# VH-VL binders against Nonsense-mediated mRNA decay protein 2 (upf2): the designs that were tried, part 30

Target 1, 242 residues: Nonsense-mediated mRNA decay protein 2 (upf2), of Schizosaccharomyces pombe (o13824r41to282)
Amino acid sequence: LKKNTAFMKRCKSSLTSENYDSFIKEIKTLSLKKFIPEITAAIVEGMMKCKATKDILSSVKIVWALNLRFSTAFTGPMLANLYCALYPNPGYSLCHESYFELKQNENEVSEKDRSSHLLKVRPLLRFLIEFWLNGVVGTPEDFVSYLPSTDSNDKKFRKPWFEEQNLKKPLVVLLFNDLMDTRFGFLLLPVLTSLVRTFSCELFTTEDFEDKETLELVNRLNPVVWRTYLRKSLNSYVDKLE
Key: E = the ipSAE of ESMFold2; O = the ipSAE of OpenDDE; V2 = 0.75 times the mean of E and O plus 0.25 times the DockQ between their complexes.

## First folded at step 14 (VH-VL; framework fv_mosunetuzumab)

Design j1 (from g5 with heavy chain S99D; at its last look DockQ between E and O 0.42; V2 from the best seeds 0.00; counts 0 for: pae E 4.0 > 2)
Fold by OpenDDE, look of step 14:
Structure j1 (fold): chain C 242 residues (1-242), chain A 120 residues (1-120), chain B 112 residues (1-112)
Amino acid sequence: as target 1 above (242 residues)
Amino acid sequence: EVQLVQSGAEVKKPGASVKVSCKASGYTFTEYYIHWVRQAPGQGLEWIGWIYPNSGDTYYNEKFKGRATLTADTSTSTAYLELSSLRSEDTAVYYCARDYYFTEYYFDYWGQGTLVTVSS
Amino acid sequence: DIVMTQSPDSLAVSLGERATINCKSSESVLYSSNRKNYLAWYQQKPGQPPKLLIYWASTRESGVPDRFSGSGSGTDFTLTISSLQAEDVAVYYCQQYYSYPTFGQGTKVEIK
């Protein structure tokens, strides 16, 4: 119990590359099944505290290891918790600030809360994309059943939104669709720009890309149909920006 | 056009503090991390830390913890670096720089630099 | 901290000739999952801040001439100027962003 508690504490506070080996060892040896709910919550909290790429990537590997051991029993709740963190408000947009500004009666989110959320959006988006790249998550079907219908205050959550979506779309596509939703303006343009630059190869490579080796890799990660879709969406977004 | 414009050169005595400003324009100031990097004369580049203007969240190179303070004024789109307990070794050109994304710490836009000279 | 080491410290190249700068990291800056190298190259001219040339080890920043190219993976990287121009006289820096940013010591490129 003591070891398990310590493990969870580290998940919450010490998801770093320096602790990677320890995490992997513990994931292999500790009896963690009983604590999966706490672990998933702790992991998400830990993710939010990552400050370096190396730590994020190490954390992705840690989560991957947990996924390998516990499969959907872990990954489902973890992803659900991640999405709850990403979308803490009744609104369905990542751009909550803009969302609430557009709603006359929505004074529920303070400026501080908005700022805090926006801060968290970046690392969480990175994690989700990395999870997708590493096969931890593919589509919303992987975790939608674990999402709450309402939040702790009995307010609508993101699950109803998912129910109206194609759950078979790659999660990354849905994320970028949300990022490129111009109904909320262009406040997420910096985030979008960053992600486009970061993941241009994985998400936007054309079929006629000259480097065959890279193309082969990308084809394994993200089929051309979705790359084409994302490219079109991005172009449309850019056109609206100009 | 994205621009980072820094304050002018400073001359300080050992033990003093210096505050350098970096005014950003041409982009959404709150949503990009501002990093600070310094370069001693004839030397390489040394990373100091970053600030996320939206929240004011900061992170520092361990070497500068306790001496460097990063702040941002969102109303003026200005980032600040304050370095205290100055030493001769702190003589350098200090740069503010913009990164693309959280943890993607490469820099597309730089300020013109601020020379800080620490001399007795 | 990941230590970046460049070689040579200085390079004199004739106009129109190839300039090659090497950069070595003390640790791999390659992420195996996406096969990306977290490495950037900068050009710094006298009295100016560094200018981003290359990111992801081989991707040119917008506006950067084609004569600049980045290559390498893992711990060994190279910046190549295929045909040195007069305006290319500068100090070049490699920088890793796999961890917290660290820079090479710089390579001064001059015209021979």
Scores: ipSAE 0.657, ipTM 0.872, lowest interface PAE 0.9, mean pLDDT 89
Fold by ESMFold2, look of step 14:
Structure j1 (fold): chain C 242 residues (1-242), chain A 120 residues (1-120), chain B 112 residues (1-112)
Amino acid sequence: as target 1 above (242 residues)
Amino acid sequence: EVQLVQSGAEVKKPGASVKVSCKASGYTFTEYYIHWVRQAPGQGLEWIGWIYPNSGDTYYNEKFKGRATLTADTSTSTAYLELSSLRSEDTAVYYCARDYYFTEYYFDYWGQGTLVTVSS
Amino acid sequence: DIVMTQSPDSLAVSLGERATINCKSSESVLYSSNRKNYLAWYQQKPGQPPKLLIYWASTRESGVPDRFSGSGSGTDFTLTISSLQAEDVAVYYCQQYYSYPTFGQGTKVEIK
């Protein structure tokens, strides 16, 4: 039991490439089933501390190892927790006014509130895209059943998490549509710019890759139709910027 | 346009502390990481750590843990490096540098450098 | 730590001729998911701070002359100055940012 508590503490604070081999060994040997809710919370918190690309990749591989052992019993709750951290209110856009505090200027977002929102949104989106690239998630259907109820005895939400037509769309398409929402100007432009620069090939290219294995993977995860759609959406966003 | 202006050269005795300032202008100070890098005379570059001024979060190279302290004052857009228990081998030029947005760990703007000399 | 090793430590090149600086990392800095090499090059002139020249191994920073180019992938990288100018006398550093930052020891470029 003490070993399991130590494992969860390491997930929370020490999710690094240096500890990767230890994590893989522990995932194969420890009795973790009873602690999956705590592990999912710890992993999400630990991922927010990963800054270097090498540690992000190691975190994704550790998550994949937990998925291999526990399947959707782990990945469902983990993805739901990550999505709820990004979208605290069901069905609202990332630019929704409820995520900002409007002071002094009723129709404008303060610099402090914008900075705080960008700090939260970009890491969460980065990991959702990384999980998409590594096969942990494809569409909302993969985790929607693990999200909190939108109508319960103790709490009611005004919107469903996803409209029916969106459940089988690539999650990254839905995330980028939301990123490109201009209702409050270009509040998420720094996040969009960062993610486009990081994942441009996987999200926007319509050309074939010279590496045939990479081409097949990208086409399976994000077909050319959706990459074409996203590129048109990005071009429209840039046109509005002018 | 983007500028990082550092405090002047300092001479310190072994065992003392030094605090180097780095005043930022021309961009939103709270949205970019500030890194510190040092260069001993005639030698290469050594990364010390970073601060994110919005949150005050820091990260240190293990070599400098316990001796280096990074802080920021958002009201003056100024980052600080404090290095304690100085030794002669701490003699170096200390640079602040701006990371790209979201801590990409390469540096598009550098301060002019601050020479810290540790001598008895 | 990812160790960055440059070669040569110093070189002298005649004006207008090609200068070539090599950088080797102790492990790959290629992130296969986005196909980018997390490698930067800096120029440091005497008495000045480093100046960013190249990032992502081959992308030139704004305002950097086109005689500077970067190439390579994985663990082996090259900075090339196609036609050396007098103002290019400096020490050049490679730096990886795949993990926490580490720098090469530098290569001093001089006019022959």
Scores: ipSAE 0.384, ipTM 0.741, lowest interface PAE 4.0, mean pLDDT 84
ESMFold2 (binder alone), look of step 14: mean pLDDT 93; pTM 0.942

Design j2 (from g5 with heavy chain F102Y; at its last look DockQ between E and O 0.66; V2 from the best seeds 0.00; counts 0 for: pae E 2.9 > 2)
Fold by ESMFold2, look of step 14:
Structure j2 (fold): chain C 242 residues (1-242), chain A 120 residues (1-120), chain B 112 residues (1-112)
Amino acid sequence: as target 1 above (242 residues)
Amino acid sequence: EVQLVQSGAEVKKPGASVKVSCKASGYTFTEYYIHWVRQAPGQGLEWIGWIYPNSGDTYYNEKFKGRATLTADTSTSTAYLELSSLRSEDTAVYYCARSYYYTEYYFDYWGQGTLVTVSS
Amino acid sequence: DIVMTQSPDSLAVSLGERATINCKSSESVLYSSNRKNYLAWYQQKPGQPPKLLIYWASTRESGVPDRFSGSGSGTDFTLTISSLQAEDVAVYYCQQYYSYPTFGQGTKVEIK
């Protein structure tokens, strides 16, 4: 019991590469099944504190270890918590103007809202893409059933989390469409450029790879048609910057 | 032209604190991380921590946690390092430096350095 | 912490000759998915701050002469100065950024 509480505290505050071996040992040995809701919340909080590549990648391995042990009983709620941290309501985009609502002091509130949003977007979006790359998530269909119900008493006007046509699209395509939404300017340009640099091979290249093993993996995860689409979208975004 | 201009040399007694400033110009201050790195006389480089001025978020090398405080004033494009409970081994040149990308912490521009001398 | 170890500590090279500096990390700094090594090299001349030479192990920073090159992968890295010039007398540092930054102890390059 005391061990389980310590495990969840480390997930929340010490999701670091230095603790990796401890996490793997505990995942193999502790009775964690009854604590999955707490673990999923703690891990999402811990992800927001990961600021170095090594910590991010070790955390992906920790999540994978939990996935191996608990499968969708863990990954479903974890992905839903992660997605809700990025998207507070159905139909919102990452660039939606309401993230930057000004209800009191316009300049002060705007800067606080943007700062809080950026603190969440960078690590959580990075983790979603890492999870996609490592097979933890593919499409919204993998976690949509774990998302909370919309708060509406009139079912006719209830807004779905995802349109039916998007449920089977690669999640990264949907995320990058939001990132590249210029209707509200270039709010997330630093996030977009960092992600493009990190994942350009998997998301945007249309060239064949000499390494057949790499080519097979990339084509399985993100077919050429979607990579072509994303490259065209990125080029359009860059043209608007220039 | 990108510049990081630091405050002048300081002489302090053990147990005191020091605050070093780093004024940025020639780029958008809030888009870059500001790191602090020190170099004891005749010795190598030691990373202290960073601040992301846009959010105020910080991270500290564990060696300096509890003694170092990083702040930024976005209205003046100035970053600050405050180091408390100074010891003689804190005698060093303190540099500010910048990096751009999340998780890619290499430093394309450095300040000129600030000598902090801690002597009894 | 990822420990960075350079060799040699000091190196004397004749003008126009090749200088080779080695850097070893205590663990891999390669992110295999993007195939990039999170390693940088800096030059520090007396009385000056460090100057970025190379990032991603082999990419030269703008304005750095092409006689400077970086190579290696994983844990073993090399900075090469193909034809040493008088202005290259400095201390050279490697630095990893796979985790939070740590630096090698430095290699002093002198003219024979």
Scores: ipSAE 0.444, ipTM 0.776, lowest interface PAE 2.9, mean pLDDT 85
Fold by OpenDDE, look of step 14:
Structure j2 (fold): chain C 242 residues (1-242), chain A 120 residues (1-120), chain B 112 residues (1-112)
Amino acid sequence: as target 1 above (242 residues)
Amino acid sequence: EVQLVQSGAEVKKPGASVKVSCKASGYTFTEYYIHWVRQAPGQGLEWIGWIYPNSGDTYYNEKFKGRATLTADTSTSTAYLELSSLRSEDTAVYYCARSYYYTEYYFDYWGQGTLVTVSS
Amino acid sequence: DIVMTQSPDSLAVSLGERATINCKSSESVLYSSNRKNYLAWYQQKPGQPPKLLIYWASTRESGVPDRFSGSGSGTDFTLTISSLQAEDVAVYYCQQYYSYPTFGQGTKVEIK
């Protein structure tokens, strides 16, 4: 029990490359099954605190290891928690701050909440894409059944747009659609820019890309149909920005 | 045009504190990380930490934890580095620098630097 | 911390000749997911701040002359100036951002 508790604490606070080996060892040896709910919550919290690429990679690998051991029993709830963290309010956008600013009479989110949300959006989005790239998640169907219907205050937790989306679309496509939703302005442009730069190859490579080796790799990760879609969407977004 | 303009040179005694400013212009200040890097005379570059002005979130090199304080004033698009308990070894040119939005900590724009001299 | 080590410490090259600077990281700065090397190169002239030349190990920053090129992957990287110009006299630094930023010790490039 002590070891398990320590494990969970580290999930919350110490998802780093320095602790990677320890995590992997513990994931292999500890009896964690009964603590999966706590672990999933803890690890999402830990992900929000990642501030270096090296730590992101380590965290992704840790999550992968947990996925390998516990499969959907872990991955489902973890993804659900991750989604809920991204969308803590029944808003229509990741850009809750901008959404509520536009709605003068709907100041439902405190400044503190807004700030907190903005802080965690970037790492969580990064992780979702990483999980997608690594096969931890593909579509919303992978975790939708684990999402709560209501929050602790009996408010609708699921984002309306999520329910209306094709749950069979790649999760990354849905995320980028939300990021590029210009109805809320361009406040997410920095986030979008960061992700585009980071994942340009995986998400936006053209089918006529000259490097065949890279193209083959990318084709395995993200079919050209979705790359084309994302590229088109991005171009449209950029056009509106100008 | 993106510009980072820093405050002027400082001369301090050991044990004192110094606060260097970095005024940003030509871009949305809140959405880029501001880093601080110093360079002792004739030496290399040493990273101090970063601040994300949008949230005020900070991260410090362990070497400077407890002594360095990064702040940002979004109303004036100005970032600040305060270094306390100054030592002779803290004599250096201090640079502010901009980086992209998340974990891409390479620096595309730099301030002109602020010389901080610590002498008895 | 990832330690960056450059070689040589100083380099004298004739005008128009090739200058090569090496940088080694104590651990790989290659991110497996996106296959990018989190490595940058800077030029610093006397009395000036560093100037970004290369990021992602091989991508030139806008405005940087074509004679500057970056190569390498993992732990070994190279900055090449294909034809050294007088204005290229400076100290050059490699920097990793795979983890929290660390710099090489610098390489001074002079005209022979």
Scores: ipSAE 0.768, ipTM 0.907, lowest interface PAE 0.6, mean pLDDT 89
ESMFold2 (binder alone), look of step 14: mean pLDDT 95; pTM 0.959

Design j3 (from g5 with light chain Y100W; at its last look DockQ between E and O 0.01; V2 from the best seeds 0.00; counts 0 for: pae E 9.2 > 2, placed apart)
Fold by OpenDDE, look of step 14:
Parts: C-alpha cells; structure tokens; sequence
Structure j3 (fold): chain C 242 residues (1-242), chain A 120 residues (1-120), chain B 112 residues (1-112)
C-alpha cells in the first residue's frame, strides 16, 4: 500500500524523465489494478505539469507501459479524464477564451477558469496527439464509454460538438477540426501554428513526398486519407485567413 | 511582421540588479513562450529560462534560480528579465527569443540583444 | 543537461565550396516514436542575434536558402553549406531542445 501510494504521488507530481526507470519498474512489479481510478486521475494531473519535451515524451512512454499492462481498464478512464480536463464544461472548447469573448452574455466562466483551461490545453493537447501517434488512442470510441454524463453538480461534461462528431474519426482529426473552426475566428492560430510545425511530418505529409523512408514511417503513423483531409482543412483555414 | 525589440545597453556595478525589457509585436503575445538567452563576449549561448505570458508561468535554468526573475505585461506585450546580485561574469548580451506554444524550445525570432556590462 | 559539442571550432572555406559543421550531443535527442530529432541550427553574424536556420535536424526555416541543409540523427548532426557565399560568414550554433535548451560552443565560418 505504501509503495502504491508513493507511485500515485509520483504520477501526480513527478512525471519526469529522471523518474522514468523507476516508473517502468513499478508498473511491472506493483499491484496497481485496485488503484487504477486514482492512477488515471493522478497521471492526467501529472501531465498538466510537464514543462519539458523530454518529460512529456517520457510520460508518454510511461502511459504506454500502463496501457500495455492494463489495457482499456487503464487507458479508457485515463483518456476520459484527460478529455474532461481538456473540456471541463459543456460550453468549453479548445478555444475557450475565444469562444466566450465572442459571446455577448457569457459571464459563466471567470478569468481564472479561462486561464486554468488554457494552461491545461497546452500539455494535454500535445499528449492527446502523442497518444494517438503511439497507438494509445485512435478514436473517441476508445474512451467515450468512460466519460461521465454529469459531474458532481449534475452538469454535463461532454462538449456539444463532441456528441455531434463522428466518433469513429481519428481523435487527432477531431482536435484539429476544433482548432480550425473559423466560427471562433482565428484566435487559435498560434496553437494551430505550433501544432502544424510540431507535427507537420506526421499529420500533413503528401503522398508524393520524396523521402521514401520518411513517407513509410508516416504511413504507419497516419494513413494518407487523414493526412489529405487534414491538409485540405488546413489549406481552407489558411485561405480564409488571408 | 514578428518583432522583438529590447531595451538599451546597461552598465551596472557588482551586486546591483538589471531589468531588461523585450517588446513583442506582430503576433499574439500571450500564446508563445518568451525565452531569455545570454551570450558572454566571445562565448556561446546560455539559456536562462522562459515565461508563458498568458499565465505568467515561468521556468528557470537552475543556474539562475533565485537571481533571475521573468515577468510579462500582456497589456503592453512586453517581457522582462531582471537579474539580481550581478557579477562580472554576468557581463553579456541578453536576448529575448520566441518559441512556439508547446515545449519545443527552438527559437524562431530573437530580439536584437541588450548588452549588460557589470564592472566595478 | 545535454552537452552539445561542435567541430571544428573554426572553418575557412573558399567561396563556392562546401562547408561542413558537425555537432554531437552527449545523449540522444531522437524521439523514437516518430523518429524526430530535437535539434536546431542557428546562424549568427557579428552584432546580430542568432537566426534560426534548421529545426527538426533537417527542416529549413522559411526564407533559408537551399544551400543550407541539416542531417544526422541521434547524437551526431551536420550542417552543410553546399556552396559558401560571402554572406554566410558567421558563427553557427547547434541547439538541442529535447531537454532544456543547450547550445554548442559555435563554429566560426570564414572565407578562405
């Protein structure tokens, strides 16, 4: 119990590359099944605190290890918690701040809440994409059943757009659709730009890309059909921007 | 056009503090990291830390923890580096630089630099 | 901290000739999942700040001439100027951003 508690504490506060080996060892040896609900929550909290690429990448590997051991029993709830953290309220979106700014009567979210949400989006959005790239998650169907219908205050957690989306689409596509939703203007352009630069190869590579080795790798990570879709969407977005 | 414009050169005595400003324009200031990097005369580049202006969140190189303070004024799109307890070894050109929204800390835009000279 | 080491410290190359700068990291800056290298190259001319040339080890920043290319993976990287131009006289730095940013010591490129 003591070891398990310590493990959970580290999940919450110490998801770093320095602790990677320890995490992997513990994931292999500790009896964690009983604590999966707490672990998933702790992991998401830990992910929010990551500030270095090395730590993010190590955390992805840690989550992968947990996924390998516990499968959907862990991954489902973890992803659900991650999603809920990313979209804490029904009206929230990835462009939360922008969304409310465009609404005349939106006094529902305090500045503090907006700031908190934006802080969460930064690492969690990266994590979602990384999880997708690593096969931890494919589509919303992987975790939708684990999402709560209501919070402790009987408020709906799910974003309306989520419910309206095709749950069989790759999660990354849904995320980018949200990012490129021009109904909210272009206030997410910085986030989008960052992601495009970060994941340009994985998400937007063309079929006629000259480097065959890279193309082969990318084809394994992200089928061309979705790359084409994302590219078209991005182009459309850019066209509207100009 | 993205621009980072820094304050002018500073001359300080040992033990003093210096505050350098970096005014950003041409982009959404709150949504990119501002980093600070210094370069001693004839030397390489040394990373000091970053600030995320949206939240005011900061992270420091351990070497500068306790002496460096990063702040940002979103109303003026200006980032600040304050370095206290100055030493002769702190003589350097200090740069502000921009990185993207996530933790890929390469720098696509730089300020022109601010020379800080620490001398008795 | 990841230590970056460049070689050589200085390089004199004739106009139109190839310039090659090497950079070694003390540990791998390669992410195994997508095989991306968290490595950037900068050009710094006298009295100017560094200018981003390459990121992801081999991707040119917008506006950077084609004569600049980055290669390598893991711990060994190379910046190549295929045909040195007069305006290319500068100090070049490699930088890893796999962890907290660290820079190489720089390589001075001059015209022979």
Amino acid sequence: as target 1 above (242 residues)
Amino acid sequence: EVQLVQSGAEVKKPGASVKVSCKASGYTFTEYYIHWVRQAPGQGLEWIGWIYPNSGDTYYNEKFKGRATLTADTSTSTAYLELSSLRSEDTAVYYCARSYYFTEYYFDYWGQGTLVTVSS
Amino acid sequence: DIVMTQSPDSLAVSLGERATINCKSSESVLYSSNRKNYLAWYQQKPGQPPKLLIYWASTRESGVPDRFSGSGSGTDFTLTISSLQAEDVAVYYCQQYYSWPTFGQGTKVEIK
Scores: ipSAE 0.747, ipTM 0.894, lowest interface PAE 0.8, mean pLDDT 90
Fold by ESMFold2, look of step 14:
Structure j3 (fold): chain C 242 residues (1-242), chain A 120 residues (1-120), chain B 112 residues (1-112)
Amino acid sequence: as target 1 above (242 residues)
Amino acid sequence: EVQLVQSGAEVKKPGASVKVSCKASGYTFTEYYIHWVRQAPGQGLEWIGWIYPNSGDTYYNEKFKGRATLTADTSTSTAYLELSSLRSEDTAVYYCARSYYFTEYYFDYWGQGTLVTVSS
Amino acid sequence: DIVMTQSPDSLAVSLGERATINCKSSESVLYSSNRKNYLAWYQQKPGQPPKLLIYWASTRESGVPDRFSGSGSGTDFTLTISSLQAEDVAVYYCQQYYSWPTFGQGTKVEIK
């Protein structure tokens, strides 16, 4: 029991590559089933604090270990919590102007609020894409049943989380369509640039690799059909910049 | 009832163009991808490309890129395939077919087919 | 592109007997993210368009008789007609949709 409390604390604050072996050992040995709701909340909080690529990648492996042990009992709620952290309002895109507008009666709204949003969105998107590439999540169907109902008190803005035809779309396609939304300008361009650099081979390369083994691996992770779609979307976004 | 009704057979000379229509009914035209597939006499099936009528987005098999043009008219629920610079090898039955989800390109309804014959 | 190869090119099967058609893809069509095989089967009778029989390798389309079944995974797939009927005389095609769609060359099934 004492070790369970320490485990959850580390999920919340110490999701690092240095702690990887400890996490894996505890996932194999601790009696964690009754604490899955707390673990899902703690680990999403910890993910928002990950900075270094090595910590992000080790955290993906930690999540995978929890998925192997607990399957959808863990991954469903965890993905729902992660998605809610990205989309506090289900009707709004990541680029929606309300995330960037001045708050009335606030003196610190412009640069700090934009920076804070960028700091939050980048790691969460990075994790969702990594989870998608590693098979933790495929489509919204994997977690939509764990999302809260929409707020009934705001009747003007009642929207489902996902339109029916989007429930089976690859999650990464939905995320990048939203990230490349230009209706409100280009405020998430730094996030987009970072993610394109990070995932260029896995998500955006449509040409053959010289190395056939590399091509086969990339095609297994992300079919060329999806990479072609994402490349086309990115080219359209860049055209609007120019 | 879902239907895809194609235009009639055409005879063309080499170098000409052909435009085949596919009129959709019985469903929401803008929600489905329209694909074009051809079949040469006594031969198998060859995918040409798709259009998503909602956005006008298209994608083409590289074999046909530069010669094939896919369009859609949402006001008439009609998709079109235009194939230019025709050769005798383009003699085939051309089908339109639909799919629903992105990347799930199996075709639940097909048009009746349009024979295009290319000869001197 | 993913090449789809069917065998045999043609079959002659007695009424009421089992017909088996094989389809092999040049690459796996099993996607790790959802663990589904992106494989469909079609029936085409003379002068008609193809008709969808099976998708996801083994899921029957609505209205398709129970005698049609699909099996296999990865690169090797099978369409089985457990008891051939007269109306089953057709050419059968496999098709992958893991990547841009490609079809097998077809297998003609006839009554012996």
Scores: ipSAE 0.006, ipTM 0.545, lowest interface PAE 9.2, mean pLDDT 83
ESMFold2 (binder alone), look of step 14: mean pLDDT 95; pTM 0.962

